# Designs tried in a protein design chat: VHH binders against Interferon-induced very large GTPase 1 (GVINP1). Part 2

Target 1, 242 residues: Interferon-induced very large GTPase 1 (GVINP1), of Homo sapiens (Human) (q7z2y8r1479to1720)
Amino acid sequence: DKRLFVLSILGLQSSGKSTVLNALFGLQFTVSAGKCTQGAYMQLLKVEETFTEELGFDFVLAVDTEGLRAPEHSNKSKDRDNELVTFVIGLANLTLINIFGENPSEMQDILQIVVQAFLRMKQVKIFPSCLFVHQNVGEATATDQTMDGRRRLEQKLDEMAAIAAEQEQCLDVTCFSDVIRFDVNTHVYYFAHLWDGNPPMAPPNPRYSHNVQQLKSRILMTATQESRGNIMKISDVKSRVQ

## First folded at step 16 (VHH; from k1 with I101V)

Design l3
Fold by OpenDDE, fold request of step 18:
Structure l3 (fold): chain B 242 residues (1-242), chain A 121 residues (1-121)
Amino acid sequence: as target 1 above (242 residues)
Amino acid sequence: QVQLVESGGGVVQPGRSLRLSCAASGFTFSIYAMGWYRQAPGKQRELVARISWSGGSTNYADSVKGRFTISRDNSKNTMYLQMNSLKPEDTAVYYCAAGYVWYTGDHFDYWGQGTQVTVSS
């Protein structure tokens, strides 16, 4: 029974999820997922055999998900999104929450769904990890924006946690950190623009590359930590999917 | 910009030793598995040695086991290959490679330009 580290990514439609995954793993996830495809795309990555002991797992399962809250989706789509998110979060050791831009409405939507899903996991005593990836953050105000951004994000997460707690009748939850282990300073990553200028002639933004490296570092840390406490086996995944 | 720069190659007599170095820049060295590959004239590129991000795990080709030692210093962003008891068949261009921690096989994210090692009497 092989050991798995499951990494998933969630985000709104066209938020650049696949781009992030591709940057992380050198994979070719389809960036332009057709609006008609709902679900999750999974790639199994084999870990080098000589490193499995050190890592604590044999495979990485990367899970790309369909974009959430497509503008064309009706209220029925919300329920589907919730189910999908819950499933993906429940399956994953680590979920990347991808946020593109600074649209407050979009941010709220994704956060609400995600927080609710995590709360549901908590109720069943599943405690997955998450990292937030906030993309398309301007360079000029990066430090200030990041601090303010973090504060705002934390506040929103706490708000969503409170709402979710009420909905789920969880009296012991008052903030997001009550739902899962979360530190806004270490679990949120801001990504610069992918390109330095206007494509197709623009070179890749070195800052973006740096941001990817930071995220990679954190993912490794998380993976190593998770492998010590809660190793998911292939059989476990099968049971969760069935 | 990501760079892997090999050094330490040269011409040596059989039985002698060389130490190759690979200096890495432009990425977080400590989270990448590293490896040495070599390509002899007319032959395919082959794995020589691999080392985990921490240096705690190593793997060697059978042909170099007991003679070569791969190591790394994360504080210096440098990987090394100590080559002892060199043989003429070790003659090749040696390439440094870097891949994120769980890459398998010959898949690496970054490659150096290579350094020539020639073992001849």
Scores: ipSAE 0.818, ipTM 0.918, lowest interface PAE 0.6, mean pLDDT 90
Fold by ESMFold2, look of step 17:
Order: structure tokens, then sequence, then C-alpha cells
Structure l3 (fold): chain B 242 residues (1-242), chain A 121 residues (1-121)
């Protein structure tokens, strides 16, 4: 019947996810959320009818998580987060992975969960897309003038993929690009500080605005490409995750 | 930093034509849908025409269909409204607006300051 593009946003709590949501949805998103499952909120947005045939879908389902919680000493919260991440990634055509700052521990934790989830999707032949969004990073990193940060992220993702592959006994996986379609140069977006100078009186950072436009351009490209994709059934995701 | 600047407004006789332009800067023009809106004194703002980011899809208010043509040139970051067979009821301030693909209704990210069009003898 109706064509649906599913966009999910995933990240740790307090990771600047609201900034990405506002950049993508503006005022529409902030007033139209409804809770669908424990830990996930879903909004159904109707696309302007004039544009639906050109765009390739009639609705956008925005899936917003409550945010992955920072690692804690409870194994029960880890099981819940893994189940939530698997559900969100399995449902979505495109998942945005939101990371705040340059904290190595925070980055490693979320990458581990995400890589594991994508590997499980590969095992059930579900091939969602992802983009990485790094919030509030240094000015040089945000300008993409050094490729060293992208190399470090790719190396870390490859390490996590190899660890996950060993744990899941997937001998044909040696790097992250074996798990999903991924190019560190086109699928990773770095956002500068929101302010140019000392907050709170500093003006908005123009480079941040440019970063937002780059992300929006990639999302439109991905959405029009993914409009030929299928919505995965929940039962298929559950059976393949086991 | 985002700017939408309308031009081409003026005073014109009934039955004549005008061409409005909206010059855009500060955002990636080619991924935004665009629209023209108008507001006459004492009336609510109303949609005149809308156009997709590529220019491939358009829609018009019934009151202007067949008389007005919306277009865009993504290489010049400019949207246009060709207004033919103008009538006194077309008198209004005309605004350009830009919205990303999640557009629904009149939720636009950016609006211009408007240009006056007056149709009178």
Amino acid sequence: as target 1 above (242 residues)
Amino acid sequence: QVQLVESGGGVVQPGRSLRLSCAASGFTFSIYAMGWYRQAPGKQRELVARISWSGGSTNYADSVKGRFTISRDNSKNTMYLQMNSLKPEDTAVYYCAAGYVWYTGDHFDYWGQGTQVTVSS
C-alpha cells in the first residue's frame, strides 16, 4: 500500500541527539513523538503528496531511541540495550549513529554494540545503511582537513568487526566493510562546536551549519536510493538475532 | 547566514506579467523544496506554488493554475515565479520559502522578507 522510509537515530543519552533531530525535522519532530516500545519512540511523518513519486515514499517513520545508557555494572541493562539496538537497526532503512565529543571509552562502547548489531543483521540477510555523526569535536577534525581521525575510526571499526566475527563464529568477516556497506570518507560526518568562541555569548559557528548541510545532502541521497528497499518483518529479525 | 531574497515585485496593470526571483545563499539549495506564498492585507498567508528540490514536481493553488509558473535554476541558487495575466486579487506581498525533504504543510525551514506585487490601473 503506502511506501515507508524508516530512519533511526541511535546514540548514548546526552550525546547531542536532539541537535541532529532538530537539524533533520525542525519543529515538526519536537511536537509529534509517540512511544511504541520500551526505549523507542516512533513518529510517522507524511510526505507532501506533490513530492512522493519523485522521492520514492509516502511516509517517513522516524525511530528515536531514549539513547543508549553509558556502561554500568548491571548485565541486565546491557541485554536491554543490545535488544533495543538490534530492533532499531533491523527495522530501519538508515540508522544514524550519534557520538558526542572525543571520549574514547564512550566511542568504544557504542561502536561495540553497533558493530555487533550490524553483524547479526548480515547473518539474517538484512542490509541496512548507517551514517556516523560525531558531535562537538575539534575545529580541525570538523573541517575534515585531517584524515587521521577517519583512519582511526575505520581502524577501530575494523577491530570491533573482527572481535564480533570471532564471537559469532563468522569466518568470512575481517573488517567492518565486510559487515555492511561502509566508506569512512562518505559515511562519517564531524560536527564542529555549535558556538564560534566562548559560550554563551559567542555567535553560532558557520562550520557547524555547513556540516548540517553535508549530512542533509547524504540523507536525501540515501533515502532516494533506499526507497526500493523492504521493511523487514519483526519475526525475521527476532529469528536471525538468536 | 541563510538568506532568501525576493526581487521583481512592482506595480503593474491588470493583464500584464511579472517575474519574481528568489536568490538563496547559506544552505545547499539543490536539496531543498521551494515555495511561493502570498499575503494580502487583512488576509491569511496562502500557498501560491511549490517545487521539488530537482524541479521535477510542482503544485499550484487553484487561483493561479494556468497563469503562474514556478521554476528553479540550481546552478544559480535561484527560484522563479512567472506571473501572467495578473489580476487585482493577485495584489499581495510574495514570500519565498525553503524546506528540506521532511516538509509537511507549511513547515518551512527558511523564509524570505517578501516583495510587494500590486496590480492596479
Scores: ipSAE 0.601, ipTM 0.826, lowest interface PAE 1.3, mean pLDDT 76
Fold by OpenDDE, look of step 17:
Structure l3 (fold): chain B 242 residues (1-242), chain A 121 residues (1-121)
Amino acid sequence: as target 1 above (242 residues)
Amino acid sequence: QVQLVESGGGVVQPGRSLRLSCAASGFTFSIYAMGWYRQAPGKQRELVARISWSGGSTNYADSVKGRFTISRDNSKNTMYLQMNSLKPEDTAVYYCAAGYVWYTGDHFDYWGQGTQVTVSS
């Protein structure tokens, strides 16, 4: 019974989810401007055998998901998205919530679904982690802008948590940090543009690479922390999927 | 920009020692597993030694066990290979490699240009 660390990513369609995963693990998830991923695509990564004891798990399962709010599913989009998000979050030790752009309405809907899913997990005593990745931030290094962004995100998450709490009749939940362990200062990452300028002639943006390194560092930290607690086994994954 | 720069190679007689260094820059060194590979003329590249991101775990090719020691100093962003009791069969270009924490096999994110080690009488 091998030990698994499951990393998943969620986000809107064409928000750059696969790009992030590829950058993190050197994987080749399909990246396209259109409909590229249907359902969930999983890649199993074997951990170096000599490192498994130190790391605390034997495999990493990377889960790429179809984009949320896909136009193809407009009529049943919300229910489908809810199911998908719940499934993916339930399966994962760590879920990356990918945010691209600042569409308030779309963002709110996704955040609501995500928060509700985490709340549901809490109710069944599953405690996954999440990190937010906000892409396409022009001045990701601007402290003021990032601080304001964090504040806004936290406020929205708290709002969504309150709504979810009401819907699920959870009286002990008043903010997002009541749902899961969350610190907006350490669990939110802002990514610069992938390119420095306009493709195809633009060189890679060094800041993007730096942002990836920061995220990698956090992922490792999270993975090692999770391994000290309730590490998921392959058998557990089967039970959760059923 | 990511760089891995090997140093310490050279020509030595059998039984002598060399110490290779790999200086890393442009990435977060402490979250990457590191390794040494070598490629002899006419042969495939092979793993020599690997070390975890913390340095707490190491593995070696059977051919170098007991003779080579891999180590790292995260404060200096440097990995080392102490090579003792060198043999002519150790003659190769030695490459430094870096991979994010749990990569297996020959899958590394970054590679150095290599340093020549020649063991000859």
Scores: ipSAE 0.813, ipTM 0.915, lowest interface PAE 0.6, mean pLDDT 89
Fold by OpenDDE, fold request of step 18:
Structure l3 (fold): chain B 242 residues (1-242), chain A 121 residues (1-121)
Amino acid sequence: as target 1 above (242 residues)
Amino acid sequence: QVQLVESGGGVVQPGRSLRLSCAASGFTFSIYAMGWYRQAPGKQRELVARISWSGGSTNYADSVKGRFTISRDNSKNTMYLQMNSLKPEDTAVYYCAAGYVWYTGDHFDYWGQGTQVTVSS
């Protein structure tokens, strides 16, 4: 029974989820303009056998998920999204929450679902991790915007946690960090634009590459930490999917 | 810009030693597994040695076990290959490679341009 580290990504339709995964692992998830990923795509990455002891797992399962709030599912979109988010969070050791552009109301709704899902996992003694990836952050006030952005995000997540706590009757939860291990300074990553200018003539943005490296570092840290606990086995994944 | 630059290659007689270095830049070195590959004329590229991101784990091709030692200094963003008891069959272009933490086989993110090692009497 092989040990798995499961990494998943969630985000709105056309928010660049697959692009992030591709950049992280050199994978080839389908990226299409104007179209969303349908269903869930999974890639299994084998860990070098000589490194399995050091890492604490044998495989990495990367999961690219269908975009949330997809127009194709407009009538049942909310329920479907709830199910998907809950499922993905329950399945993964680490979930990347991908945010693109200005925080639309739609994303806020999704974040509420995410927070609630994590709270539910906590209740059943599942302790997954998450990292936020905020893409397409403009250069103009990167430092100030990021600080303010972090503050706003933290505040919003705390509010959402309080709401979720009330709904789930969890009196011991007052902020998002009570739901999961979370530090807004170390668990939120702001990504520059992928390109420096307008494609196809624009060169790759070096900042994007740097941002990817930062995220990779955090993922490794998280993976090694998670492996010290109850690492999922292939058999466990099967049971959770059923 | 990502760069892997090999150095330390040359021409040596059988039984002698060489030390290769790979200087890395443009990425977070400490989260990448590193490896040495070599390609002899008319042969396929083959793994020589691999080292984990921390340096805590290493593996070697059977042909070089006991003779070669791979190491790294993360503070210097440099990987090394100490090659002792060199043989003519060790003659090849040696390549430095980097992959994110757990990559196997020939799937690496970055490659150097290579350095020539020639072992001849």
Scores: ipSAE 0.820, ipTM 0.918, lowest interface PAE 0.6, mean pLDDT 90
Fold by ESMFold2, look of step 16:
Structure l3 (fold): chain B 242 residues (1-242), chain A 121 residues (1-121)
Amino acid sequence: as target 1 above (242 residues)
Amino acid sequence: QVQLVESGGGVVQPGRSLRLSCAASGFTFSIYAMGWYRQAPGKQRELVARISWSGGSTNYADSVKGRFTISRDNSKNTMYLQMNSLKPEDTAVYYCAAGYVWYTGDHFDYWGQGTQVTVSS
């Protein structure tokens, strides 16, 4: 009878994922306290009972991945990353895709894996939601280039969707919006640099805190929307994970 | 920077009313659940009332039910506590607190500095 909202986060190793996790779940979230299953760490967070009827669920299952490896790793590591991403995306109501910095090669690697996983979910008629969190974007270009950056990301996602559709022989997919519900203007969140300067002497950047607040607003809205649909019970999720 | 500022405390006679306010800034008020807590001298801090981010759900400590009303105005980023029929045992420092939707009572993100309420003849 207890209802569960599943939130997952994906990202490369050392991508600032832990800072986002702490911002979303407070200091209570820790991988050492969670349960590791199939390369993912899971922690159950209880919603205050006064609010559960209004929110539409009783618990949040936070799913944190071990982190994706750089592309130069062995073929065995790359196969593990593909399996992990598919599992996490298939489990979650909402998946956060954490991208750090502006390295094109690293960004392409994670986008290829993620788009492939979402396409596989579409083939089995599972339609999870996603949000992109792009951290540590250059401050000189953030003000004027956000619209251009969104267009470039959308084009890259569309290209990856077309490639994945060819590989999976999905003739009805030509762009990323054919794969999942996606609007580049509302599903992509750009985060400023964490520090105003070079640590350890630099103070924290207050813009980063504001970016976190906007992400929290979107997550609450998405969670409320998902709870109106076919929200899972805890027993159903346990069977799905085992 | 985040601020929670309580106001409206004071000294009142038993049976009178008082209204507390908590003005919030530096975070997105409308996505945070809010609460009032109080601490009397020599006592542990205790929950008085809590309210959801929308104002649609509330909960009260048994000792204040029917006498206190919690409310919020998200357009003014302010939470209120209307305290009627005050008793000497309501004497305490009252704190406001804010937590994101899946907060726990021990892990509120933000706390105010408190306002003194004294109920005495």
Scores: ipSAE 0.614, ipTM 0.834, lowest interface PAE 1.3, mean pLDDT 79

Design l3
Fold by OpenDDE, fold request of step 18:
Structure l3 (fold): chain B 242 residues (1-242), chain A 121 residues (1-121)
Amino acid sequence: as target 1 above (242 residues)
Amino acid sequence: QVQLVESGGGVVQPGRSLRLSCAASGFTFSIYAMGWYRQAPGKQRELVARISWSGGSTNYADSVKGRFTISRDNSKNTMYLQMNSLKPEDTAVYYCAAGYVWYTGDHFDYWGQGTQVTVSS
């Protein structure tokens, strides 16, 4: 029975989820304009056999998901999104929450859905990990902007946690860190623009590459930590998907 | 800019030793598995040795097992290949490769330019 590390990504439609996954793992997730990922796309990656003992798993399951709040999916789309998010978070050891831009309304929507899903997992004693990837953040020139951004994000997450707690009658939850292990300083990554200028003639942004490396480092750390606990087996995944 | 630069190649007699080095820059070295490949004239590129990101795990081709040792120093962003008891069959261009921690096969993210190793009497 083979061991799995499951990595998933969630985000709004056209937020660049597949681009992030491709940048991380050299995967060929379809990023074509106008063709949105439908449902969840799963790619199984085999770990080098020599490294399986050190890593603690035999395969990586990368899960790319349909964009949330897709305009094409009118009013019935909220329930579907909730189900999808719950499924993906429940399946994954680590979920990347991809946020594109600074639209407060969009950010609130995704955070609400995600926090609620994590709270539901807590109720059933599942404690997956998550990392936030915030893309298209202007020239994070000033350490100050990132600090303010982190503070704002933390505050919003705490607010969403409180709301979710009330809805689910969880009196012991007052902040997001009560829902899952979370540190805004280590679990949030800000990504520069992919390109230095305007495509197609713009070169890749070196800062983006650096950001990818940071995220890769954190993913490895998380993977090795998770493998020391209850590792998911392929048989378990099959049972959860069915 | 990502760079892998091989060094230490040369011409040696059979039975002698060489030590190859691969200096890495432009990426986080400590989270990448590293490997040595070689390509002899008229032959396909083949794996010589692979090492995990921490250096805790290694793998060797059967043809070099017991003679070659792969190692790395993450503090120096450098990978090494100690080649002992060299044979004429070891003559090839040796390439350094880097891939994220769990990549398998010939799928590496980065490659060096190669260094020539010639074993001849």
Scores: ipSAE 0.820, ipTM 0.919, lowest interface PAE 0.6, mean pLDDT 90
Fold by ESMFold2, fold request of step 18:
Structure l3 (fold): chain B 242 residues (1-242), chain A 121 residues (1-121)
Amino acid sequence: as target 1 above (242 residues)
Amino acid sequence: QVQLVESGGGVVQPGRSLRLSCAASGFTFSIYAMGWYRQAPGKQRELVARISWSGGSTNYADSVKGRFTISRDNSKNTMYLQMNSLKPEDTAVYYCAAGYVWYTGDHFDYWGQGTQVTVSS
């Protein structure tokens, strides 16, 4: 049976996930995406057979979620988001966490859910990979500001890991690096504004295009590393999704 | 801006050789698979050869196997096609193309302008 690399993207509603998906998949995802029963959209992309032995898999399953909602009063909506995030993180070899802008409350909300999901995966000894994509950051090219952004994200992740560890009664978890393999310096990608100015008068921002190339390079590296050990087959995914 | 620029085409006698080059800029060359395609007058564009991002895997059309060799130099952002034992049937415009690791068919990200190869007496 054919081997499958699963790549998912998570983010809040209206957080610019479609822009990242189009940059990565060249509009194929928008045209061919199919919806599964858990509020996720999936698209199967075939790898050119000449390259499959070198790459270590035959297909890519791209998983896009319906955007996560802002926290609300209903426990049922919160449970739905938790179940959705746990499902896509548990399914994926690599998950991209999409964060748009610098709103602290929205960032807190998605990080809390995501960290909880990764902690649950650790408890069942599943170790998926994760990259953070932080879009539309005003000073994305300034090294000092990127360092501050990385420090703030790491602090937030560590706070969420400690909270989740108390809730799950996990004594061996103190920080986010205890939950999954994570290095804030290599697993966080900052994206400039898509347009250099205001559309339609502005051209595409060349720094955004460069950021996309950097992310593509990391995704390729991660995919080849993941395929060495425990890549799934297509039949496994059909069973898990159903 | 992304550019793929072919060079090395020309008019040659049957049995001779040409070497095509494709110079790439504006993207991270080393993570893209590359290919050569050709289109003869009145014919559909067809694959000539493909090469992986590392150069480790290649594929050739049956009509050129044993005569053509695709290669790349990631330090120079350049792909090559060595064409030996040229035949009149090899006359075509030759195009280079680049696609990220999971592209198939004509879903390539980037295409060049083409360079003419003419094999005649």
Scores: ipSAE 0.619, ipTM 0.837, lowest interface PAE 1.2, mean pLDDT 78
Fold by ESMFold2, fold request of step 18:
Structure l3 (fold): chain B 242 residues (1-242), chain A 121 residues (1-121)
Amino acid sequence: as target 1 above (242 residues)
Amino acid sequence: QVQLVESGGGVVQPGRSLRLSCAASGFTFSIYAMGWYRQAPGKQRELVARISWSGGSTNYADSVKGRFTISRDNSKNTMYLQMNSLKPEDTAVYYCAAGYVWYTGDHFDYWGQGTQVTVSS
C-alpha cells in the first residue's frame, strides 16, 4: 500500500489560488484534475520511487476547492463554506490558506471560517498543519522585511480564536496558538504582484518567483516533518472522499 | 530565469575517466532533485543517474552502475557526474535536469543544453 500526503489550498473565489497552484506544480497540474462530490478538485502528484523513503510518502494528493464565497452575501453560502473548509482541513496533512491582498474585511471573513474549522479539529483531536499565503501584497511585505503585517495577522487570528472559543464554550482557548501550533514568522508567506507593471507589456516580477521558492522550501520541510507522524494510505482516503 | 549549464565533456580513450559538472541558477537548488540523462546519435534520451534534493538518495541506470557516481554540492548550486572506466557505448550528449520532489507527468521540468562526451580509440 502506498502512502499519501494530502495537501490542500483554501481561499475566496478569485483570490489567486490557480496562480499559486500553477507556480507550485507547473502547467500540467490541471490536466489530471478531477472533481469530487464535496465541491473540491483533486489531483495526484507522484514522488520518484528512489526518494520515497527519504521523504516518507509515495504520492501527494493536491486538493483544490471551488473557492470560498464571501460570507456577507448569503447565509447558505456561509454554511456551505464552513462545511467545505471543515472537510478539507480535516482531510489534509497541510492546508495552504490563500488570501488576496491585505484587506482587513476580507481577511476577517476567511479567518473566521478557518479558525472555527481548526478549533473543531482540536476538539476531535485532529491536528493538521497550515500555512498562510497572502497574494498581491506590497514589495516591503513581499520581501519579508517588516514585522507589522505578521503582527496584524497574529492579532486577527487571536481575536477569531477567542470568538470561536466563546461560541464553542471552550475554556482552554484564548489565542490561536492554543488551537494549533503556529508561528507567525514561519507559517506566513507573502507574494508580490505577479507582474512588474500592467500586463501584457509588464515583465514577470522577480520577487514573486522568489516568494514561490520560499514557499516550496517550507512545504517540503513541513511535508517531511508530517511524514514522521500518522500518514494515510490511498485506500483510507478513497473511502473518505466517495 | 532558470539555467542549467553542463561542462566537462570531451574526447577520451576507453578506460579513462571524465567528470561532468552542472551549474544551476534561478531556483532554490537545495529543494530540487537532479538527474543526468544522455542521448547517443540516433537513439532516444535515457536516464543515467538521479539524486535527491539533499543528496541522500541516488539511483543509476544498470549500464553505468559501479562506474559512474552522481553527487551534488548545495553550497555551490552544482551537480556532478564522475564517469570512470568509460566505454565506447557511453558516447552521447549528456544533459542535466532538475525537478521538484513531486510532480505530474515527467519528473524533470528543467533541462540543460548538453555537453558532448566521446569515447573512442
Scores: ipSAE 0.628, ipTM 0.838, lowest interface PAE 1.2, mean pLDDT 79

